# Ledger of designs, part 278: VH-VL binders against b7kms5

Target 1, 80 residues: b7kms5
Amino acid sequence: DTFETVRNTIRIESEVDESLRQLCHEERITKETWLEAAYLYLCEKPEELAQVIQLAQERLSQRKAIADYKRAKTMQERFL
Below, E stands for the ipSAE of ESMFold2; O stands for the ipSAE of OpenDDE; V2 stands for 0.75 times the mean of E and O plus 0.25 times the DockQ between their complexes.

## First folded at step 17 (VH-VL)

Design n_15 (framework fv_miptenalimab; at its last look DockQ between E and O 0.94; V2 from the best seeds 0.00; counts 0 for: pae E 2.4 > 2)
Fold by ESMFold2, look of step 17:
Structure n_15 (fold): chain C 80 residues (1-80), chain A 124 residues (1-124), chain B 107 residues (1-107)
Amino acid sequence: as target 1 above (80 residues)
Amino acid sequence: QVTLVESGGGVVQPGRSLRLSCAFSGFSLSTRGVGVGWIRQAPGKGLEWVALIYWDDDKRYNPALKSRFTISRDNSKNTLYLQMNSLRAEDTAVYFCAHRTYTFDKWTSYFDYWGQGTTVTVSS
Amino acid sequence: DIQMTQSPSFLSASVGDRVSITCKASQGIRSYLAWYQQKPGKAPKLLIYAASTLQSGVPDRFSGSGSGTDFTLTISSLQPEDFATYYCQQFNTWPLTFGQGTKLEIK
């Protein structure tokens, strides 16, 4: 039967995206089918999904810390 | 009806090896999302996870046991094996095998059916 | 490894009592926790998974709550068949680990 789909936008670190594009090209798949397959596979192994979530939380925290540092640095430089 | 039956326990001297079997029915280990875990319980103690095998033959081990214990399967016999080498007194326990499944909507897995266990005693 | 600490280790109660057993994880495990009941000489029996979801065939006097690090199993009115040892188990992080158990006995 037909799959109902939803269009969305995702921001990925450039080096990670480049590697993912290369993988998808070599395997003749799309990023969206890779994402769907990866999610469904991990749902069948929740113990591994939990580890992926842990990594995702670490990456999110790192991104926030870098953004906060940049804002603080900009404020410091404006008043020197 | 899911059933699991462990066998192969016994009394064995330290340093020896023993292979446990888990014969099962009512499910297929080829079904996506299915697995079997091994859990042990020393006399008077709590439960300790030993290993897990998934439907795709992926395996996970308790790190303290990984060097001495291996899990394998024979799909033609609906049987799993736990090979235990270099046995020590601390390996004395009842060994259970348990059916593992998952739920998509809660993003978790659990051990829903257990065998009755087989007893391993490591003694001089 | 994630340590799972149950409290109390031993509990004495009467038929009809309401009791609660606590399980505390050494780090966050979301809601990836199961509760098991074990009677002497028997295999464990699954009661609750995903912290609060009751397994099919388990009486509704059993309930689970909590998330993160603090979890509770509650029995609203004890029956004679409920006297057993109870274990929590996390499914969040390898290796899978169990609490040390809570033995519930007749007073």
Scores: ipSAE 0.403, ipTM 0.836, lowest interface PAE 2.4, mean pLDDT 91
Fold by OpenDDE, look of step 17:
Structure n_15 (fold): chain C 80 residues (1-80), chain A 124 residues (1-124), chain B 107 residues (1-107)
Amino acid sequence: as target 1 above (80 residues)
Amino acid sequence: QVTLVESGGGVVQPGRSLRLSCAFSGFSLSTRGVGVGWIRQAPGKGLEWVALIYWDDDKRYNPALKSRFTISRDNSKNTLYLQMNSLRAEDTAVYFCAHRTYTFDKWTSYFDYWGQGTTVTVSS
Amino acid sequence: DIQMTQSPSFLSASVGDRVSITCKASQGIRSYLAWYQQKPGKAPKLLIYAASTLQSGVPDRFSGSGSGTDFTLTISSLQPEDFATYYCQQFNTWPLTFGQGTKLEIK
C-alpha cells in the first residue's frame, strides 16, 4: 500500500528551517516525513501536543506582528 | 478487561522510603499511545496527580514531588512502580494507579481505568 | 499551574432532580477536561472526557459541556447511585490538576 500525498507550500522561519534541514539530512529523512511523524507522535501525547499548539499560536502572533510592522513602515516611507 | 491493582502501602516514619507497585492486566505498557500514572488522595481531600509514564518510557512528574518520587515500569511483569523517598507526613494518602489513553479526534487524554488504591501513612 | 475550581463544593439534591456542577480553569484549557465520579472508599470512575464525550458504559443522564475556561457536568435526573463526589481534571498543561471536588449529597 502507498500513501496518497498532497502537495503543499510551507514557509518556515529561516533559522528553524536550516536547523530542521540539518537534522533531516543527518537522520536521512525529509522535512515532510518528519512533520508527519512529529504530528502523529504528538497526537499520541496530547499533553505535549497542547504545549506545541500554544507555541505555534505564539509564533503565528509574532509573524503577524512583524508583518504589520513592515507594512506600517512601508506606508510611512511612501509618505515621507 | 483492564485491571489495575496497587500494593506496597503501609505505615512508615518520616524520612523513610517506600516503593509502591501497580500490577495491571488487559493492556500492555508497550502499546503505542498507552500511559499509566499515579494519582494520590490525602485523607478527606481531593485528587493530586503524581506522575505519568508513557509507553516509550517518557516520564512526567508533579514538580512538587519530582525530587523525591520516581516512576518506573517493568513491562515483562506488567507492573508500574513508584519509588518514594524522604517521605513526609503530607505524603499520607491513598495512591491510585490509572490507565491513561487518548482520543483520535479530539486530541486529549484521560484516565479511563483506576485501581482501588494502596494506603500510605507517614507518621512518627 | 492551572487551578481548577469547582462549584459548588457541596450540593444537596433529591432523586429525580436535575443538577449541574461547574468547573472553572484559571486559564484556557480548550476541551481537554475530564469528569470523574468517586464514591467513598472507591477509586474514581471516568464519566466524561474531552469535555463532552461520554465514557462507554456511563448512563446518558450524564453530560458534559463547555470549552476554554468554563465547564459543566450535568445529571439530567439524579438516581440513588449518583450521590458521590465529582472531580474535574485538565489535560492541557503540566502538571495535570484536578478540581477540589463537589460532593453531591442526598437531601
Scores: ipSAE 0.743, ipTM 0.922, lowest interface PAE 0.6, mean pLDDT 95
ESMFold2 (binder alone), look of step 17: mean pLDDT 94; pTM 0.959

Design n_16 (framework fv_miptenalimab; at its last look DockQ between E and O 0.85; V2 from the best seeds 0.66)
Fold by ESMFold2, look of step 17:
Structure n_16 (fold): chain C 80 residues (1-80), chain A 124 residues (1-124), chain B 107 residues (1-107)
Amino acid sequence: as target 1 above (80 residues)
Amino acid sequence: QVTLVESGGGVVQPGRSLRLSCAFSGFSLSTRGVGVGWIRQAPGKGLEWVALIYWDDDKRYNPALKSRFTISRDNSKNTLYLQMNSLRAEDTAVYFCAHRTYSFDKWTSYFDYWGQGTTVTVSS
Amino acid sequence: DIQMTQSPSFLSASVGDRVSITCKASQGIRTYLAWYQQKPGKAPKLLIYAASTLQSGVPDRFSGSGSGTDFTLTISSLQPEDFATYYCQQFNTWPLTFGQGTKLEIK
């Protein structure tokens, strides 16, 4: 009946956020209910959750690689 | 208690069709998170996954079998079916149906209860 | 497809021995792995799910460990009823796949 909630913040890529915002608007739902529903649905089909986790790991690695490249590029330019 | 009973096995000629049944009790396939899988075992060989049906009628198949095998349900009878077409000698096996469930806090699913199996023999 | 490779294919042991059976996945499956026991002419029986979680009613001499690609089923003190074939199975990626089996026989 009464849901206890927690407050938190997350960062997502702007293009992903724009697409998700449009979807939520068109379907008349909120980002938080979408996130809750997506997680609960995937928990009921863990075979699909594994695929989502794999994609999340790939995205995390890509973000880290871009950050590392930017640090190396900035360091190189600083020593020119 | 969860039980599953397979039936419909037998001896058939190559190229023919056979429909297996899985009658179950002690659970409802309408319950979220529940599914039933079909797994087969050729004589003297290991286990091979055939298909899975979820509570919402979503279905997954072994790609090698997808063109010839279909899984369906009859909600009024608490029964699942495996329709097997264009049977080949390599389809000779014991066919099991198994209850599928999931663990919310372990983030996985598994086959926790199995039927005794029904034997399909494809031979001339 | 994720290939599941069990080692050894055959294992000979005595009552009271500690035995281990390994299962290797061709790519990471986190802990989404189950272990089954099968006796001749019988259906498989679930022992372990989530790599290490013991199914209800399974004796605590059975244990599972591992994550990623390498997994182990251990029987700490082998009993006469434990001579059977053991299968691992992944639930991480379609299609669902089983290891080829490890037959544990009496010495």
Scores: ipSAE 0.434, ipTM 0.832, lowest interface PAE 2.0, mean pLDDT 91
Fold by OpenDDE, look of step 17:
Structure n_16 (fold): chain C 80 residues (1-80), chain A 124 residues (1-124), chain B 107 residues (1-107)
Amino acid sequence: as target 1 above (80 residues)
Amino acid sequence: QVTLVESGGGVVQPGRSLRLSCAFSGFSLSTRGVGVGWIRQAPGKGLEWVALIYWDDDKRYNPALKSRFTISRDNSKNTLYLQMNSLRAEDTAVYFCAHRTYSFDKWTSYFDYWGQGTTVTVSS
Amino acid sequence: DIQMTQSPSFLSASVGDRVSITCKASQGIRTYLAWYQQKPGKAPKLLIYAASTLQSGVPDRFSGSGSGTDFTLTISSLQPEDFATYYCQQFNTWPLTFGQGTKLEIK
């Protein structure tokens, strides 16, 4: 039996991506299978999953803040 | 049929050690997703979580108790243990062991089966 | 730590009554909340998990609701065997914590 997969584009913070790629390389796995395995593992430990979700929300908030700052800066530069 | 039976409780003096056991049946702590925890209840008081051990031997502790209490297991005997050191009067309680499982679709855990508890009394 | 505060601590009611017990978390815990029933000298019994999912074998007169910080356990029509102490517990953050309990007594 084979798994049905879906194609997806995921943007990862560069330092995190590099570290994850290095790990996957050393362990001879892929980022995709790592993500799948990590999620399923965390599903079995919802107490830990809850913490990961919190961290993910914080990271998302940071991304948005940075994006907003960049947009504001760009606009400022256009009017100066 | 899941069953948990605690033992090892008794009367001890402060500063002494005691090891509790929890013999369980109807499940295996080797089964992925399974956990077993200790929860205690002081006389006339509420419930306090003590520790949890997962199927992969990962452990979690109440920070207030981590330095003195150790949770462990023997899968060959289907037995959970709680090593309690440097016992204090405030450790006096009924100690329950409980089966922990999770809901895949709700992303949360719960203690669905409990033993009847074993009583620990720390007194001079 | 997350503090779980139940209200009321004591509740008197009669058979057939509709009763509600509330549990408030000191911070958001999503729906990662369970309700237990405990009778004197007995082990706690799971009633509800995931805030609103009824545990198998538990009568449907028991129901749970809520998310975030405010949760409610409801017994639609009290039966004689329902007089006990009830506890909420959160599974969102270590350490796991319980409410102080609500003792439901017969009026």
Scores: ipSAE 0.754, ipTM 0.924, lowest interface PAE 0.6, mean pLDDT 95
ESMFold2 (binder alone), look of step 17: mean pLDDT 94; pTM 0.960

Design n_17 (framework fv_miptenalimab; at its last look DockQ between E and O 0.89; V2 from the best seeds 0.00; counts 0 for: pae E 2.04 > 2)
Fold by ESMFold2, look of step 17:
Structure n_17 (fold): chain C 80 residues (1-80), chain A 124 residues (1-124), chain B 107 residues (1-107)
Amino acid sequence: as target 1 above (80 residues)
Amino acid sequence: QVTLVESGGGVVQPGRSLRLSCAFSGFSLSTRGMGVGWIRQAPGKGLEWVALIYWDDDKRYNPALKSRFTISRDNSKNTLYLQMNSLRAEDTAVYFCAHRTYSFDKWTSYFDYWGQGTTVTVSS
Amino acid sequence: DIQMTQSPSFLSASVGDRVSITCKASQGIRSYLAWYQQKPGKAPKLLIYAASTLQSGVPDRFSGSGSGTDFTLTISSLQPEDFATYYCQQFNTWPLTFGQGTKLEIK
């Protein structure tokens, strides 16, 4: 039995989220079922899942770089 | 019980074509997550991946062979094919077909059952 | 392409020995690596997948370790039936590639 769900909060870049919402609307599905389906599909092709992981790592690195820049800028502004 | 049996090997002249078959049982290639690959082994050499077909008809090829080799299937006969065109001497090898499966919990795939192979010799 | 390099290419050992075979990937492949055993005139047989998970029916004297680029297959107490050629294979990046093989021979 798989009727249990968990609640999560996820931050998605605005442009990506808008595109995903439009896709889900057009296909008459929800974001949560899309996420579940995408993960299950990729688990069936681990060779492709590896590519998704690589892209996710690149996006994570980009987010970290932006966050580091913002922290450095904030420190600079506080001491000016 | 998963079984795979290759056939269609033989001696062919360079530049000619040959079609290999892989008859299989104990699984359906239509089952999500399943696939079948071709792997070859030249005399006295190691293993070289040739191609893979997934349950959804997605196909992947060794880039060195992609222009000359085509993988396909006939699900009604539980048979996989490897069409080999413009054959060269370096294509001489034993050709294995292998069942590809995946591990949901380990996030990897692997070739768990192999046929015994069919021999292709490309010679004048 | 990810180059998979096995060491050694040839290994002589006696029954009862502990042996190790290494496999090095030219780029990170996480743990997406399998080990196969091949005896002369036979098809390869899967031993280990996911770098360290033993395939059902494979004796527990076989073990695998490693992640990233460096992987090891270990046979803890060599048996007569273990003399064969061993291959590693990665499933992380297209094209799928095998190591060149390690032939384990009787001393």
Scores: ipSAE 0.470, ipTM 0.848, lowest interface PAE 2.0, mean pLDDT 91
Fold by OpenDDE, look of step 17:
Structure n_17 (fold): chain C 80 residues (1-80), chain A 124 residues (1-124), chain B 107 residues (1-107)
Amino acid sequence: as target 1 above (80 residues)
Amino acid sequence: QVTLVESGGGVVQPGRSLRLSCAFSGFSLSTRGMGVGWIRQAPGKGLEWVALIYWDDDKRYNPALKSRFTISRDNSKNTLYLQMNSLRAEDTAVYFCAHRTYSFDKWTSYFDYWGQGTTVTVSS
Amino acid sequence: DIQMTQSPSFLSASVGDRVSITCKASQGIRSYLAWYQQKPGKAPKLLIYAASTLQSGVPDRFSGSGSGTDFTLTISSLQPEDFATYYCQQFNTWPLTFGQGTKLEIK
């Protein structure tokens, strides 16, 4: 039996992506299978999953803040 | 049918050590996703989580107790242990072991089966 | 640590009554909350997990609701066997913590 997969584009912070790629290379796995495995593992430890979700929310908030700052800066530059 | 039976409780003096056991059946701690924990209850008080051990031997502790308490398992015997060192009067309680499982669709854990507990009394 | 505060600590009611017990978390715990029933000299019994999911074998007169910081356990019609102490517990953050308990007594 084979798994049905879906194609998806995921943007990862550059330093995290590099570290993750290095790990996957050393362990001879892919980022996709790592993500799948990590999620399933965390599903079995919801106590840890909860912490990961909190961290993910914080990171998302940071991304939005940075994006907003960049947009504001760009707009400011247009009017100067 | 899941069953947990605690043993090893007794009366001890402060500073002494005691090891509790929890014999369980109806499940294996080798089964992925399973866990077993200790929860204690002081006389006339509420419940306090002590420690948890997962199927992969990963362990979590109440920070207040981590330095003195150690949770462990013997899968061949289907037995959970709690090594308690440097016992104090405030450790006096009924100690329960409980089966910990999870809901995949709800992304949460719960203690669905509990033993009847074993009593530990620390007194001079 | 996350503090779980139950209210009331003591509740008197009669058979057939509808009763509600509240559990408040000191911070958001999503829906990672369980409710237990404990009778004197007995082990706790799981009633509800994931804030609102009824454990198998538990009568449907028990129900749970809430998310975030405020949770409620409701017994729609009290039966004689329901007089006990009830505890909430969060599974969101280490260390796992319980409410102080609510003792439901017969009026």
Scores: ipSAE 0.753, ipTM 0.927, lowest interface PAE 0.6, mean pLDDT 95
ESMFold2 (binder alone), look of step 17: mean pLDDT 94; pTM 0.958

Design n_18 (framework fv_miptenalimab; at its last look DockQ between E and O 0.86; V2 from the best seeds 0.00; counts 0 for: pae E 2.02 > 2)
Fold by OpenDDE, look of step 17:
Structure n_18 (fold): chain C 80 residues (1-80), chain A 124 residues (1-124), chain B 107 residues (1-107)
Amino acid sequence: as target 1 above (80 residues)
Amino acid sequence: QVTLVESGGGVVQPGRSLRLSCAFSGFSLSTRGVGVGWIRQAPGKGLEWVALIYWDEDKRYNPALKSRFTISRDNSKNTLYLQMNSLRAEDTAVYFCAHRTYSFDKWTSYFDYWGQGTTVTVSS
Amino acid sequence: DIQMTQSPSFLSASVGDRVSITCKASQGIRSYLAWYQQKPGKAPKLLIYAASTLQSGVPDRFSGSGSGTDFTLTISSLQPEDFATYYCQQFNTWPLTFGQGTKLEIK
């Protein structure tokens, strides 16, 4: 039996992506299988999953803040 | 049928050590996703989480107790242990061991089976 | 640490009554909350997990609701065997913490 997969585009912060790629290379795995395994592992430790979710929410908030700042700056530059 | 039975409780003087045991059946701590923990209850008081050990031997401790308490297991004997050192009067309690599992669809854990507890009394 | 505060600490009721026990978390814990029942000299018994999921074998007169910081355990019609102490517990953040308990006594 084989797994049915779906194609996704995932954007990862550059430093995190580089570190993750290096890890996957050294361990001879892929980012996809790492993500799958990590999620399933965390599902078995929901106490840890909860912490990861909190961190993920914080990172998302930071991304939005940066995006908003960039947009504001761009608009400011257009009117100056 | 899941069963947990604590033992090893007794009366000890402050500063002494004591090791509790929890013999369990109906499950294996080698089973992925399984955990077993200690929860204590001082006389007439509420419940306090002490420690948890996962199937992969990962351990979590109550920070207030980590320096003195050690959780461990022997899978070949289906037994959980709690090594308690430098015991204090405030450690007096009934100590329960409990089976910890998780819900995949709810992304949460719970203690679904508990032993009847073993009593530890620390007094001069 | 996350503090779990139950209310009331003591509750008197009669058989057949509808009763509710509240549990408040000092911070958001999503739905990672369990409810336990404990009778004197006995081990706690799991009633509800994930805030609202009834544990197998538990009578459906027990129900849980809530998310975030406010949670409620409800017994729709009290039975004689329901008089006990009830505890909530959060699984969101280490260390795991319990409410102080609610003792349900017969009026």
Scores: ipSAE 0.736, ipTM 0.920, lowest interface PAE 0.6, mean pLDDT 95
Fold by ESMFold2, look of step 17:
Structure n_18 (fold): chain C 80 residues (1-80), chain A 124 residues (1-124), chain B 107 residues (1-107)
Amino acid sequence: as target 1 above (80 residues)
Amino acid sequence: QVTLVESGGGVVQPGRSLRLSCAFSGFSLSTRGVGVGWIRQAPGKGLEWVALIYWDEDKRYNPALKSRFTISRDNSKNTLYLQMNSLRAEDTAVYFCAHRTYSFDKWTSYFDYWGQGTTVTVSS
Amino acid sequence: DIQMTQSPSFLSASVGDRVSITCKASQGIRSYLAWYQQKPGKAPKLLIYAASTLQSGVPDRFSGSGSGTDFTLTISSLQPEDFATYYCQQFNTWPLTFGQGTKLEIK
């Protein structure tokens, strides 16, 4: 009997990815099992899941701000 | 059926201590996702959350009360305790214990079953 | 702390009326909100969780709506047994907090 899975591509900041890879290697788990376990555990404590979502929103905003800055700098360098 | 019964209330002087009990049945606090909370209601007033204990013994407190109140459990007796120290007049209330559970697909928890409460009166 | 503000504080209505009670959070709480009914001398009873999901055994004349900061409990056809005080409660941020209550009196 196979457990159905989906394959997805995600982008993770390099320092976060390095730390996560090292943790998973040391604990002899995979990134996907860590992700699944973290999500399932947090679903059992929705109050804590809400705080993780808040952090995720803050990180998303930071990524958007950096992307917007890069676009603005590119436009300035082309004298638009 | 889930039941919770509070006890240990009474009349006490300011500065004294009191321990409330919550005896429960129909669930195990060892079950993942389960918790029990304490909520109080001053006479003629609304509800105020006091504390919560999770199945994994993690605990959360109302910050206004955390220096004086401690939640604990005895799983062998299906009983929770609320230790209340340095009691003040504003601690006068009915104290309820309530079963906490969660919804996986709604990403929330809630207090679905409540005891009938025990009354604490702090007066000089 | 997230402050939960209910409106109105007191409401008088007749059997058969449609009534609504609002609850406003001081910051976003997504849909992490429950509604409770409390009759005099009794413990609170859960009506709704996740803002809009009815608890098992609750009559379907009760409904909940809203997300973010603004939430509403509606009773579509008021019955005599609906005389009670109603509380909202958020589960988004520690400490858990309740609204101050809305007392509903049947005329």
Scores: ipSAE 0.455, ipTM 0.846, lowest interface PAE 2.0, mean pLDDT 91
ESMFold2 (binder alone), look of step 17: mean pLDDT 94; pTM 0.959

Design n_2 (framework fv_miptenalimab; at its last look DockQ between E and O 0.89; V2 from the best seeds 0.68)
Fold by OpenDDE, look of step 17:
Structure n_2 (fold): chain C 80 residues (1-80), chain A 124 residues (1-124), chain B 107 residues (1-107)
Amino acid sequence: as target 1 above (80 residues)
Amino acid sequence: QVTLVESGGGVVQPGRSLRLSCAFSGFSLSTRGVGVGWIRQAPGKGLEWVALIYWDDDKRYNPALKSRFTISRDNSKNTLYLQMNSLRAEDTAVYFCAHRTYSFEKWTSYFDYWGQGTTVTVSS
Amino acid sequence: DIQMTQSPSFLSASVGDRVSITCKASQGIRSYLAWYQQKPGKAPKLLIYAASTLQSGVPDRFSGSGSGTDFTLTISSLQPEDFATYYCQQFNTWPLTFGQGTKLEIK
């Protein structure tokens, strides 16, 4: 039996992506299989999953804040 | 049928050590996703989480107790242990062991089976 | 630590009554909450997990609701065997913590 996969584009913060790629390379795995395994593992430890979710929410908030700042700056530059 | 049976409780003086055991059946701590924890209850008081051990031997502790308490297991004996050192009067309680599992669809854990507890009394 | 506060601490009711016990978390715990029943000299018994999922074998007169910080355990029609102490517990953040308990007594 084989797994049915879906194609997704995932944007990862550059430093995190580099570190993750290095890890996957050393361990001879892929980012995809790492993500799958990590999620399934965390599902078995929901106490830890909860913490990861909190961190993920914080990171998302930071991304949005940075995006908003960049947009504001761009707009400011257009009117100066 | 899941069953947990605590033992090892007794009366000890402050500063002494005691090791509790929890013999369980109906499940294996080698089974992925399984955990077993200790929860204690002081006389006439509520429940306090002590420690948890996962199937992969990962451990979590109540920070207030981590320096004195150690959770461990022997899978060949289906037994959970709690090593308690430097015991204090405030450690007096009924100590329960409990089976911990999780819901994949709800992304949460729970203690679904509990032993009847073993009593630890720390007094001069 | 996350503090779990139950209310009331003591509750008197009669057989057949509808009763509700509240549990409040000091911070958001999503739906990672369980309810336990404990009778004197006995081990706690799981009633509800994931805030609202009824544990197998538990009578459907028990129900749980809530998310975030406010949770409620409801017994639709009290039976004689329901008089006990009830505890909520969060699984969101280490260390795991319990409410102080609610003792349900017969009026």
Scores: ipSAE 0.725, ipTM 0.916, lowest interface PAE 0.6, mean pLDDT 95
Fold by ESMFold2, look of step 17:
Structure n_2 (fold): chain C 80 residues (1-80), chain A 124 residues (1-124), chain B 107 residues (1-107)
Amino acid sequence: as target 1 above (80 residues)
Amino acid sequence: QVTLVESGGGVVQPGRSLRLSCAFSGFSLSTRGVGVGWIRQAPGKGLEWVALIYWDDDKRYNPALKSRFTISRDNSKNTLYLQMNSLRAEDTAVYFCAHRTYSFEKWTSYFDYWGQGTTVTVSS
Amino acid sequence: DIQMTQSPSFLSASVGDRVSITCKASQGIRSYLAWYQQKPGKAPKLLIYAASTLQSGVPDRFSGSGSGTDFTLTISSLQPEDFATYYCQQFNTWPLTFGQGTKLEIK
């Protein structure tokens, strides 16, 4: 009955986090348990996992683009 | 020892219906991660995916066929079915059923065991 | 739909030869590709899944490589039983699709 867990930090967009937190509260689960269950379920349907990966890649790209924009805006304001 | 055996093929006229059966053993379609697919091969042609059914009764279809074909199963008989309606000459093919499994470590699925096929010929 | 294009469509070779068959996907499919062998009048047989993982019971002379859009099946030393038609298939995107096949014949 032994298993090891790893402590990690993640950043989640605030609106997504709020929705996920509400779902987990209503279902009486944790974000960690939800993540584990979602991953294990999708591993049984790799065809659907591929779609989740595609969405994750798109979101990563969008987060990078937003970060680049904010850095460029800060640079512009320094020299205004 | 996974085996699959297709039956129900034959010669039919265009516009008619036909139901294929796939009797299987060595696995249960109620086992998580398991699925069964139908794949067809027209004479002298390559392979074309038709449909897939998952252990939880979730189903996926080739979009070109989904309006006319329905996959279903009877787990108590270890059998799955392909109902084929409004048959056309283009549906002439050998129809295979195949066991679908997945690799947790490789994050992919594949068809690892195939039946020998049943032949459907649509002609008038 | 992801189109899977195999090259060549036809290949003539001798026992003992090293041959390669390529499969190109019209979009990235990561490594979610399988290779099948089909002999005349028989069902396909799985050779390789996940682009490079050899199925149990398949001889080591078969190997697969590639990721993304470009994939290769290699047979290092052809045996008489290897003359068949070979198909690639992707499992990345619905609908599942196969390449058009590569017929490998004895010279």
Scores: ipSAE 0.502, ipTM 0.860, lowest interface PAE 1.8, mean pLDDT 91
ESMFold2 (binder alone), look of step 17: mean pLDDT 94; pTM 0.959

